# Ledger of designs, part 27: VHH binders against Probable cyclic pyranopterin monophosphate synthase (moaC)

Target 1, 244 residues: Probable cyclic pyranopterin monophosphate synthase (moaC), of Pyrobaculum aerophilum (q8zyf8)
Amino acid sequence: MIVDISKKPDVFRYARASANADVKKCNTAVAAKAATVASRYLPFLHPLPLSATAWCKDGKFYVEGIAHWQTGVEMDVLFGVLVGLLGSGAVKIENLRVEIKQKQTTPPIIENVNTSEAPITREGDLVASAYGRMKVVNLDIVKNPVEKGHPIYAAQTAAALNAKRLCELLGGPCPSVQHFKIEIITSDSVEVRTFIKARDITPAPEALFSAGVALLTIWDMIKKYEKDENGQYPYTYISELHLD
Key: E = the ipSAE of ESMFold2; O = the ipSAE of OpenDDE; V2 = 0.75 times the mean of E and O plus 0.25 times the DockQ between their complexes.

## First folded at step 15 (VHH; framework vhh_gocatamig_d2)

Design af1 (from ac5 with K61P; at its last look DockQ between E and O 0.17; V2 from the best seeds 0.00; counts 0 for: pae E 7.4 > 2, placed apart)
Fold by ESMFold2, look of step 15:
Structure af1 (fold): chain B 244 residues (1-244), chain A 117 residues (1-117)
Amino acid sequence: as target 1 above (244 residues)
Amino acid sequence: EVQLVESGGGLVQPGGSLTLSCAASGFTFSSYDLAWYRQAPGKKRELVAYISSGGNIVYMPSVKGRFTISRDNAKNSVYLQMNSLRAEDTAVYYCAAEYGEDFIDYWGQGTLVTVSS
């Protein structure tokens, strides 16, 4: 699940993270960029319009971030520090931590970031839900860990991550996901229902995509147990996938 | 106007029990995570127990097995049942409400629990 923040007001959010590492070159550009796309790599993290800056001082690597948005930015800047240090050749990282997390109603004055400002008409409360159904032979294995992991938990994680990443495959504008919820039921088939709240762009394609990804993840994890004696899948298929 | 009002604090002997209550108003209670924090004299405020809007519960190790958090969305209330109390549980206990996973949005004024004698 991506926790519901749709009712939070936009407020200036700031965080700074740091870590200790002995590196010769500080790849600050990679760190700042990584922070701005952290939600693409951390499955349950909310997308937001982050401005980020990175620097090194006295054996420490720093990333700061600011957004005028509905949630804090500390996980984004932590991710930036991690990636920045790996991009700087670090082989040992110590004390990766949030130094400070703040919110305030007025813009902070900080030397390390630029404030981007553009006229934007916000479209909140854009919702979509989708339903998918997959026929399987052995529902009992879906309910239990298998060699590759637990099918339900893997599907939930994969769906949440991929709800945020469809636009990378298609191009075009990406919804700012404010909430993601998924329900998987293993009764006489595998049924998935996804729900997405987004800002600015309708998440209808993402609701469908995340439901499909959940089912394909389960299928991939159990496929060796679903095949017939000829290696075919006569009884395993996604029977429907549609918006509610 | 948002209010969180704690009650049920008092003086109790070691090994005793107390139930803390927190009545909430001014926000959509069922959408918020609720928590109890405590602050002992001269120390920082610390988490005791947390109950999410979805019903998931977390306890600090020092209270697990002795304290029980619960919520009643129909009554806009959160509770802390405190059993097997120890001297180190002496503190002001605060009710807290959080929407999303950001900051604590609302704090109560606190209720004093003293474990002595």
Scores: ipSAE 0.042, ipTM 0.574, lowest interface PAE 7.4, mean pLDDT 84
Fold by OpenDDE, look of step 15:
Structure af1 (fold): chain B 244 residues (1-244), chain A 117 residues (1-117)
Amino acid sequence: as target 1 above (244 residues)
Amino acid sequence: EVQLVESGGGLVQPGGSLTLSCAASGFTFSSYDLAWYRQAPGKKRELVAYISSGGNIVYMPSVKGRFTISRDNAKNSVYLQMNSLRAEDTAVYYCAAEYGEDFIDYWGQGTLVTVSS
């Protein structure tokens, strides 16, 4: 179920997300663009007119977004960070989190940064595996259906659907996916493993993307219960996402 | 004017039971998700139980099997039945209303629950 926001007034919504990654060049343009179209890839996001920007600083990748709309933009900017880092050639992402989300009646002050585009180079094996881990406050909520459905099943579906779509965001050729597998485990955290076999080009970025999408899907589905009293997510974050 | 008013708090012995009530006014109650939060001394306010406008219920693991959240739209009220109370359940309990995910829209003033022998 998509959450009803029809009776909410338009207000200024702001959010900033970040992650740590070792990249030589930051594809901030791809990140900003991805944030604006996150609702096309994450199943329960509302489409909204989002303005986003991205930058790299001190080994961290940032995406912030602003909208005058009826719902928050934190998931959108998280998605932007994920795609931006993948577009930057990251093979390991750490501590993907929401820095801050805000709702206010006046326009927020956002960073004015120039975005840059970096070409992605695809080299590697025709098979790829990725692992992701997300820390949550209440793991039990992930194991059971919530209003939006069962988080694990939704995440599996979202990952499978999106495994073939990263090229829409990054540009360039899309790998011909021959096989896709995903496993989601709930231990002391949410763990996702993806496997992709492609016919022609390495699907390594897709393996990471699909795993990330799975985790973000789960996050979105349980965010109502994970947020603190101030609407923030101090204890929910993707701790690691990397190629195996 | 929007108002959420909690009641039912008090002193109870371990293993005892309490029922909290929250009476709401000033907004379309049936359209809102409702929740109970609690804040223990020196700790952050935390979610206890959640009931959506559609009737979906979520409990925090610490209270699952002991607490029951329910709502009565005709009375614009939400309830928290607390059984098998423990010392760690001692807190100010807050009623909350939320529409559309994002931030809690409305908070009650809170009611104190003290579990002590």
Scores: ipSAE 0.872, ipTM 0.939, lowest interface PAE 0.6, mean pLDDT 95
ESMFold2 (binder alone), look of step 15: mean pLDDT 86; pTM 0.867

Design af2 (from ac5 with E101D; at its last look DockQ between E and O 0.83; V2 from the best seeds 0.00; counts 0 for: pae E 2.001 > 2)
Fold by ESMFold2, look of step 15:
Structure af2 (fold): chain B 244 residues (1-244), chain A 117 residues (1-117)
Amino acid sequence: as target 1 above (244 residues)
Amino acid sequence: EVQLVESGGGLVQPGGSLTLSCAASGFTFSSYDLAWYRQAPGKKRELVAYISSGGNIVYMKSVKGRFTISRDNAKNSVYLQMNSLRAEDTAVYYCAAEYGDDFIDYWGQGTLVTVSS
């Protein structure tokens, strides 16, 4: 279910997300674009008119977004960071998190206007596997249906659909997916493994992408139970996402 | 003016029971999700139980099976039945209301629950 926000007034919504990754160049253009279309990929996001910017500094990749709208934008900017890092060639991503989200009357100030475009290349085998781990406060909630549906089943479906769609965001040649598997385990955290086989070019970015989409879908479905009293996520984040 | 007013807190022995109530006014109660949070001294405020406007219920792990959240839309009230109370349940309990966004819209003032011999 897409939650009913029909009675909410428009207000400025701001969020900034970040992750650690060791990349040589930052594809900030891809990140900003991906954030603006995140609702096409994360199944329970409301479409909204997002403005987004992205930048890198000191081993971290950032996306911030602003919308004058009825709902928050933290999931959109998280998606932007994920895609931006994959478009930057990342194979290991750590601490993908919401740094801050805000609701305010006046437009937020955006001070980091840096743009860059990195060449997108693919390296790796025609079989790829990825692992992701997300820390959550309310792990038991992930195991059961919630208002929006069953988080694990929704994540599995969203990941499978998205395994074939990363190149819509990155451009260039698309892998011809021959096989896709996903396993989600709830132990002391939410863990995901994806496996993908492709015909002609490596699906390594798609393995990472589908794992990230699975975790972000779960996060979105449980976020009302994860936020603190100030609406922030101090303890909810994707701690690691990497190729096996 | 929106109000959320908790009541029913107090001192109870381990193994005992309490019922917390939260009376709401100033908004369309049936459209809002309701929740109970708690905060022990020196600890962060944490979710205890959540009940959506559609009646979907979520509990934190430590209270599942012992606590029951319910709502009465006709009385604009949300309740927390607390059974088999333990010392670690000692906290200030807060009623909260949220309509479909990223932030809790309204908080109550809190009611103290003390579980002690």
Scores: ipSAE 0.597, ipTM 0.840, lowest interface PAE 2.0, mean pLDDT 89
Fold by OpenDDE, look of step 15:
Structure af2 (fold): chain B 244 residues (1-244), chain A 117 residues (1-117)
Amino acid sequence: as target 1 above (244 residues)
Amino acid sequence: EVQLVESGGGLVQPGGSLTLSCAASGFTFSSYDLAWYRQAPGKKRELVAYISSGGNIVYMKSVKGRFTISRDNAKNSVYLQMNSLRAEDTAVYYCAAEYGDDFIDYWGQGTLVTVSS
């Protein structure tokens, strides 16, 4: 179920997300663009007119966004960080989190940064595997259906659907995916493993993307229960996402 | 004016039971998700139980099987039946109302629950 926001007034919504990654060049343009279309890839996000910016600083990748709308934009900017880093050639992402989300009646002040585009190079094996881990406050909630549905099943479906769609965001050729596999387990955290076999070009970015999408899907589905009293996510984050 | 007023808190022995009530007014109650939060001394406020406008329920793991959240739209009220209470359940319990999944919209003033021998 898509959350009903029809009776909410339009207010200014702001969010900033970040992650740690080692990249030579930051594809901030792709990140900002991806944030604005996150609802096309994450199943339960509302489409909204989002303005986003992205930048790299001191080994961290940032995306922030604002909208004058009826719902938050934290998932959108998280998605932007994920895609931006993948577009930057990251093979390992750490501590992907929401730094802050806000709503207010006045326009928020956001960073004024110039975005840049980096060329994407795809080299590697035709088979790729990725691993992701997400820390949550209420792990038990992930194991059962919630208002939006069952988080595990939704995540599996979202990952499978999106495994072939990263090229829409990054540009360039799309790998011809021959096989996709995803495993999600709940131990002391949410863990995702993806496997992709492609015919023609390396699907390494897709393996990471699909794993990330799965985790973000779960996050979105349980965020009502994960947020603190101030609507923030101090203890929910993707701790690691990397190629195996 | 929007109001959420909790009641039913008090002192109870370990293993005892309490029922908290929250009476709401000033908004379309049936359209809102409702929740109980609690804040123990020196700790952050945390979610205890959640009941959506559609009737979906979630519990914190620590209270699952012991607490029951319910709502009565006709009475604009939400309830928390607490059984098998433990010392660690000691906290101020807050009623909350939320439309959507962004921020809690309305909070009650809270009611103190003390579990002590």
Scores: ipSAE 0.886, ipTM 0.945, lowest interface PAE 0.6, mean pLDDT 95
ESMFold2 (binder alone), look of step 15: mean pLDDT 87; pTM 0.875

Design af3 (from ac5 with D102N; at its last look DockQ between E and O 0.91; V2 from the best seeds 0.81)
Fold by ESMFold2, look of step 15:
Structure af3 (fold): chain B 244 residues (1-244), chain A 117 residues (1-117)
Amino acid sequence: as target 1 above (244 residues)
Amino acid sequence: EVQLVESGGGLVQPGGSLTLSCAASGFTFSSYDLAWYRQAPGKKRELVAYISSGGNIVYMKSVKGRFTISRDNAKNSVYLQMNSLRAEDTAVYYCAAEYGENFIDYWGQGTLVTVSS
């Protein structure tokens, strides 16, 4: 379900997310845009009027967002980082996490950073596989239905749908997906593996995207139980996401 | 004025039982999710059990099967029945209330549970 926020007052909601990746050029324009539309892709997010910025520094990619609204923006900015890195050509992403989230009655200070864009290129085979791993505090919760539904089943569905939708965010030609499969394992962490065949152009970005979306969908569904007393996620993050 | 007032803490021997209560006022109790958190000496505060406004229940793994969270909307109260207590359950236990999903809206002052020989 999409959680009932109808009684929440509007306050300024701020979050900043980051990840480590080695990319030649940062597509911060795609990241900022993706964050503003994240609720169209992650199935249980509330739509909200997000303002987002993105930047790169010292091998890290950042997205921050602000909305004067009824709910938080941390999942939106995480999605922005994921898509921005895929739009930057990343094949390995580490430590995708929420650095901080805040709510307050006055506007937060925003970093005014110019966005950049790059044409995406698609290099790789017509068969792609990706692996992702997410650290969580309450692993057993992932295995059972929660208030929003069953995290694993929701993640499988969201990943399959999103495997066909990344090009809406990146632009350019879409791979003609011929096959998609996903496996989610709960070991000492949440692990996901995706496999995609495409007819025409490499689906490597889609393999990564669908794995990331699966993990972010699970995170969103369990985040009530993962956050600390200050609303932060010190122990919940996507530790790795990479092509096989 | 919103208040969450915990009670029922105390000293108990290993293997014993305690029931914690949290009486709430100043908000529409039935619309809120309720939770118990705990903070052991030298440790960070952690979720123990969570009960949503819709009745969904989540436990941390180390207490599952030993602790039971329940709520009584008519009495504006949430409870934690703690059985088979162990030394590692020693902590200050906090009642928490949340509407929506972003931040805990209200915290209680805490009640100390000590499990000692």
Scores: ipSAE 0.720, ipTM 0.894, lowest interface PAE 1.6, mean pLDDT 91
Fold by OpenDDE, look of step 15:
Structure af3 (fold): chain B 244 residues (1-244), chain A 117 residues (1-117)
Amino acid sequence: as target 1 above (244 residues)
Amino acid sequence: EVQLVESGGGLVQPGGSLTLSCAASGFTFSSYDLAWYRQAPGKKRELVAYISSGGNIVYMKSVKGRFTISRDNAKNSVYLQMNSLRAEDTAVYYCAAEYGENFIDYWGQGTLVTVSS
């Protein structure tokens, strides 16, 4: 089920997300663009007119977004960080989180940052595996159906669907995927493992992307219950996402 | 004017039961998700139980099997049946209403539940 927001008034929505990553050059343009189209890739996001910007500072990748709309933009900017880092050649992402989200009646002050684009180089094996871990407050909720459906099944489907779609965001050739596998387990956290075999080019970024999409899908499905009394996510974050 | 008014709190012995009620007014009750939150001394406010406008229910793990959330749209009310109460359940319990999934729109003033021998 997609949440009905039809009766909510338009207000200014702001969110900033970040992650730690060691990259030589930041693809901030790709990040900002990805944030604006996140609803095409994450199954339960509402499309909205989002303005986004991205920047790198002190080993962190940031994406922030603003919309005058009926729903929040925190998932959109999270998605932007994920794609931006992948576009930057990151093989490891840490502490992907929402730093802050806000709603207000007045336009928020956003820093205008110039975005840059870097070419993506794909080198590596035709097989790739990725591992992701997400910390949540209510792990038990992930194991059962919620209003949007069953988080595990939805995440599996979303990951599979998106495994082939990263090239739409990054540009360049798309790997011819021959095999895709995903495993999601719930222990003390949500853990995702993806495996991709491709025919022609390395699917390493796709392995990371699909794992990230799975985790973000789960996050989106349970965010209603994960937010604190102020609507924030101080204890929900993707702790790690890396190639095996 | 929007109003959420909790009632039913009090002192109860461990293993006892209480039923909290929240009466709402001033908004389209049936369109809102409803939740119970609680805040123990020195702790952050936390979600206890959630019931969507569509009737989907979720519980915090610590109260699952002991607490039951329900709503009556005709009475603009939400309830929390608390059984097998424990000392750790001691808190101020708040009724909350939410349209969407981003922020809580309305809060009650809270009702104190004390579980003590």
Scores: ipSAE 0.842, ipTM 0.929, lowest interface PAE 0.7, mean pLDDT 94
ESMFold2 (binder alone), look of step 15: mean pLDDT 87; pTM 0.876

Design af4 (from ac5 with E98D; at its last look DockQ between E and O 0.86; V2 from the best seeds 0.77)
Fold by OpenDDE, look of step 15:
Structure af4 (fold): chain B 244 residues (1-244), chain A 117 residues (1-117)
Amino acid sequence: as target 1 above (244 residues)
Amino acid sequence: EVQLVESGGGLVQPGGSLTLSCAASGFTFSSYDLAWYRQAPGKKRELVAYISSGGNIVYMKSVKGRFTISRDNAKNSVYLQMNSLRAEDTAVYYCAADYGEDFIDYWGQGTLVTVSS
């Protein structure tokens, strides 16, 4: 179930997300675009008119977004960072987090950066596996149904659905997926493992994408419990996402 | 004017029980999620229990099985029944109203709970 935001007033909402990754070229255009359509891929996000910008600096990938709407944009920009880095050829992502989110009555000041597009090259094996880990404050909440449903089941479904859809965001050919497997476990953190076999081109980016989508889905489902007293997420983040 | 007023705090021995109440006014109570937070000395404010407008409930792990959150929309009130209290439960407890997943909208002034022998 999507939260009813119909009675909330429109206010300016801002968020910035970032992650560490080693990439030669940053596909910031893809990141910004992905942020604006995140609701198409994450099941419980509200569609909203988002303006997003992305940039790379000092080994970090940033996405920020603003909307004059009834709900936050932090999940959207997180999604932008994920897709942007994948579009940049990242095989390892670290510390994917919300740096700050804001709500205000005046337009926020955002970075004015030019975005660039990088070509995507797909080389590798027809089989790929990815691992992701997310740190949360209340791990026990992930193990049980919440208002939006059971986070694990929702994440599995979202990952499976999205495993074939990364090409919609990055462009180029889509791998013909023959097998998809996902495992989610809760130890001291939320851990996701994905496996994809494709017929024609390497599904390595898809393995990472599906794992990331799973984690972000869980994050979205529990975010109202994970936010601190100031609405921030200082202790909730994706610590690592990488190919095995 | 929006108002959240907590009551029921006090000194209790370990193993004891307390019931906190929060009376709300000035907003459409039934449309809001409600929560109890607590802040121990030198620590950050943390979520204790959450009850959505739809009645979904979550607890932090440390209080699960000991605390019970409930709401009465007719009385515009939310409650926290605390059983088997421990020293580590000592904190100022805050009532909060949250309309959505974004920011907590309203806070109470807090009520002190001290668990000590």
Scores: ipSAE 0.827, ipTM 0.919, lowest interface PAE 0.6, mean pLDDT 94
Fold by ESMFold2, look of step 15:
Structure af4 (fold): chain B 244 residues (1-244), chain A 117 residues (1-117)
Amino acid sequence: as target 1 above (244 residues)
Amino acid sequence: EVQLVESGGGLVQPGGSLTLSCAASGFTFSSYDLAWYRQAPGKKRELVAYISSGGNIVYMKSVKGRFTISRDNAKNSVYLQMNSLRAEDTAVYYCAADYGEDFIDYWGQGTLVTVSS
């Protein structure tokens, strides 16, 4: 379900997310845009009027966002980082995490950074697979239905739908998906593996995207059990996400 | 004024039982998720048990089967029944109220539970 926030007052919500990736050119414009539309892709996010920006520094990719609204923006900015890195050609992403989230009655200060658009190119085979791993505090919770539904079933569905939709965010031609498969297991972490066959153009970005979306969907569904007393996620993050 | 007031903490022998209570006022109790957190000496505050406004319950792995969370919306109260207590359950226990998905909205001041022989 999408949680009932109808009685929650508007306050300023801020979050900053980051990940490590070795990319040659940063597509920060795509990242900022993706954050503003994240609720269209992550099925249980509330729509909200996000302002977002993104930047790269020292091997890290950052997205921050602000909304004056009823709910937090951390999942939106995480989604922005994921899409921005895919739009930057990343094949390996590490430590995708929320650096901080805040709520306050006065407008927060955001980074004054110009975003840029980079050319989007696709390289790879017509068959692609990806692996992702997410650290969580409450691993046993992932295995069972929670208030929003069953995390694993929801993630499988969200991943399949999103495997066909990355091109809406990146532009250019869309792979014609001929086969999609996802496996989610709970070992000492949440692990996901995606497999895609496509016609004519490589689905390598979609393999990564669908794996990332699966993990972010699970995170969103369990986040109220993961946050610490200050509302932060010191122990919940996507530690790795890469093509096989 | 919003208040969450815990009670029922104390000293108990290993294997014993204790019931924590949290009385709430100043907000629409039935619309909030309620939770118990605990903080042991030298440790970070951690979730113990969570009960949503709709009645869904989640427990930390180490307490599942030993602790029971419940709520009484008519009395604006949430409870934690703790059975088979162990030394590692020693902590300050906090009542929490959570609406939406972003932050714990209200915290109690805590009640100390000490399990020692």
Scores: ipSAE 0.659, ipTM 0.865, lowest interface PAE 1.7, mean pLDDT 91
ESMFold2 (binder alone), look of step 15: mean pLDDT 87; pTM 0.881

Design af5 (from ac5 with N56T; at its last look DockQ between E and O 0.90; V2 from the best seeds 0.00; counts 0 for: pae E 2.2 > 2)
Fold by OpenDDE, look of step 15:
Structure af5 (fold): chain B 244 residues (1-244), chain A 117 residues (1-117)
Amino acid sequence: as target 1 above (244 residues)
Amino acid sequence: EVQLVESGGGLVQPGGSLTLSCAASGFTFSSYDLAWYRQAPGKKRELVAYISSGGTIVYMKSVKGRFTISRDNAKNSVYLQMNSLRAEDTAVYYCAAEYGEDFIDYWGQGTLVTVSS
């Protein structure tokens, strides 16, 4: 179920997300663009007119977004960070989190940065595996159906659907995926493992993307219960996402 | 004017039971998700139980099987039945109303629950 926001007034919504990654060049243009179309890839997001900006600083990748709308944009900017880093050639992402989300009646002040595009090179094996881990406050909630459905099943489906779609965001050729496998387990955290076999080009970015999408899908589905009293996510974050 | 008023808090012995009530006014109650939060001394406010406008219920693991959240739209009220109370359940309990899973829209003033021998 997509949450009903029809009776909410339009207000200015702001959010900033970040992650740590070691990249030579930052594809901030791809990140900003990805944030604006996150609802096409994450199943329960509302489409909204989002303005986004991205930048790299001191080994961190940032995406912030603003909308004058009826719902938050934190998931959108998280998605932007994920895609931006993948577009930057990241093979390891750490501490992907929402730094802050805000709701206000006046336009927020956002960073004025120029975005840049980096070329994407695909080199590697035709088989790729990725691992992701997400820390949550209420792990037990992930194991059971919530209002949006069962988080594990939804995440599996979202990952499978999106495994072939990263090229829509990054540009260039898409790998011909021959096999996709995903495993999600709940121990002391949410853990995702993806496996992709492709016919023609390395699916390494897709393995990471699908794992990230799975985790973000789960995050979105349980965010009502994960947010603190101020609507923030101080203890919910993707701790690691990397190729195996 | 929007108002959420909690009641039912008090002192109870371990293993005892309490029922909290929250009476709401000033908004379309049936359209809102409702929740109980609690804040123990020196700790952050945390979610205890959640009931959506559609009737989906979620519990924090620590209270699952002991607490029951329910709502009565006709009475604009939400309830928290607390059984098998423990010392760690001691907190101020807050009623909350939310529409659209972004921010909590409305908070009650809270009611103190003390579990002590």
Scores: ipSAE 0.894, ipTM 0.948, lowest interface PAE 0.6, mean pLDDT 95
Fold by ESMFold2, look of step 15:
Structure af5 (fold): chain B 244 residues (1-244), chain A 117 residues (1-117)
Amino acid sequence: as target 1 above (244 residues)
Amino acid sequence: EVQLVESGGGLVQPGGSLTLSCAASGFTFSSYDLAWYRQAPGKKRELVAYISSGGTIVYMKSVKGRFTISRDNAKNSVYLQMNSLRAEDTAVYYCAAEYGEDFIDYWGQGTLVTVSS
């Protein structure tokens, strides 16, 4: 389910997310745009009128978002970081996390930074595999249905659908998916492995994207139980996401 | 005008039982998720148990099988039955209410549970 927020008042919602990655040129324009449309890709997010900005510095990639609305924007900016890094050519992403989320009655102050765009260069084979790992406080909850549904089954479905949709965000030639496979394991963390076979064009970015979407879908479905008293996620983050 | 008032805390021996209650007023109780959090001395506040407006229940690993959360919408109350108490359960227990999934909207003032021999 999409959680009922109909009775919440509009207040300013702010979040900042980040991840580590070694990329040549940051595609911050695609990151900011992706954040604004994240609800079209992560199945249980509420649509909202997000303003977003992105930047990179010293091997870290950041997205901030603001909305005057009824719900938080942390999942939207996490999605923006993921897509921005894929649009920047990242093949290894670490520590994708919410740095802070806030709500307040006055508009937040945001630095104005110039954004840039770089077309993705696709490198790799026509068969690609990716691995992702997410730390959670409440691993047992992931194994069972919650209010929004079963986290693992929802993640498998969201990943499969999204393996075909990255091109909507990045542009350029799109791989024709011939086979997609996903495995989600709940050991001491949530681990995901995706496998994609495609025709003519390497699906390496899609392997990463679908793995990331699976983890973000699980995070969104359990976030009520993961946040601390101040609404922050000190122990919930995607620790690694990379090609095999 | 919103109030969450915890009661039922006290001193109890290890292995004992205790029932916490939280009486709510000032909001549409049946539309809110309810939760119990606890804060031990020198520690951060942590989730203990959660019960959604739709009846979905979640427990943290450390209390699963020992604690039971329940709600009574007719009495605007949420309860925490604590069995097999341990010294590590000593904390101030807080009632919390959340509408949506963004932030906890309302907190109670807390009730102290001390588990000591």
Scores: ipSAE 0.593, ipTM 0.846, lowest interface PAE 2.2, mean pLDDT 91
ESMFold2 (binder alone), look of step 15: mean pLDDT 86; pTM 0.868

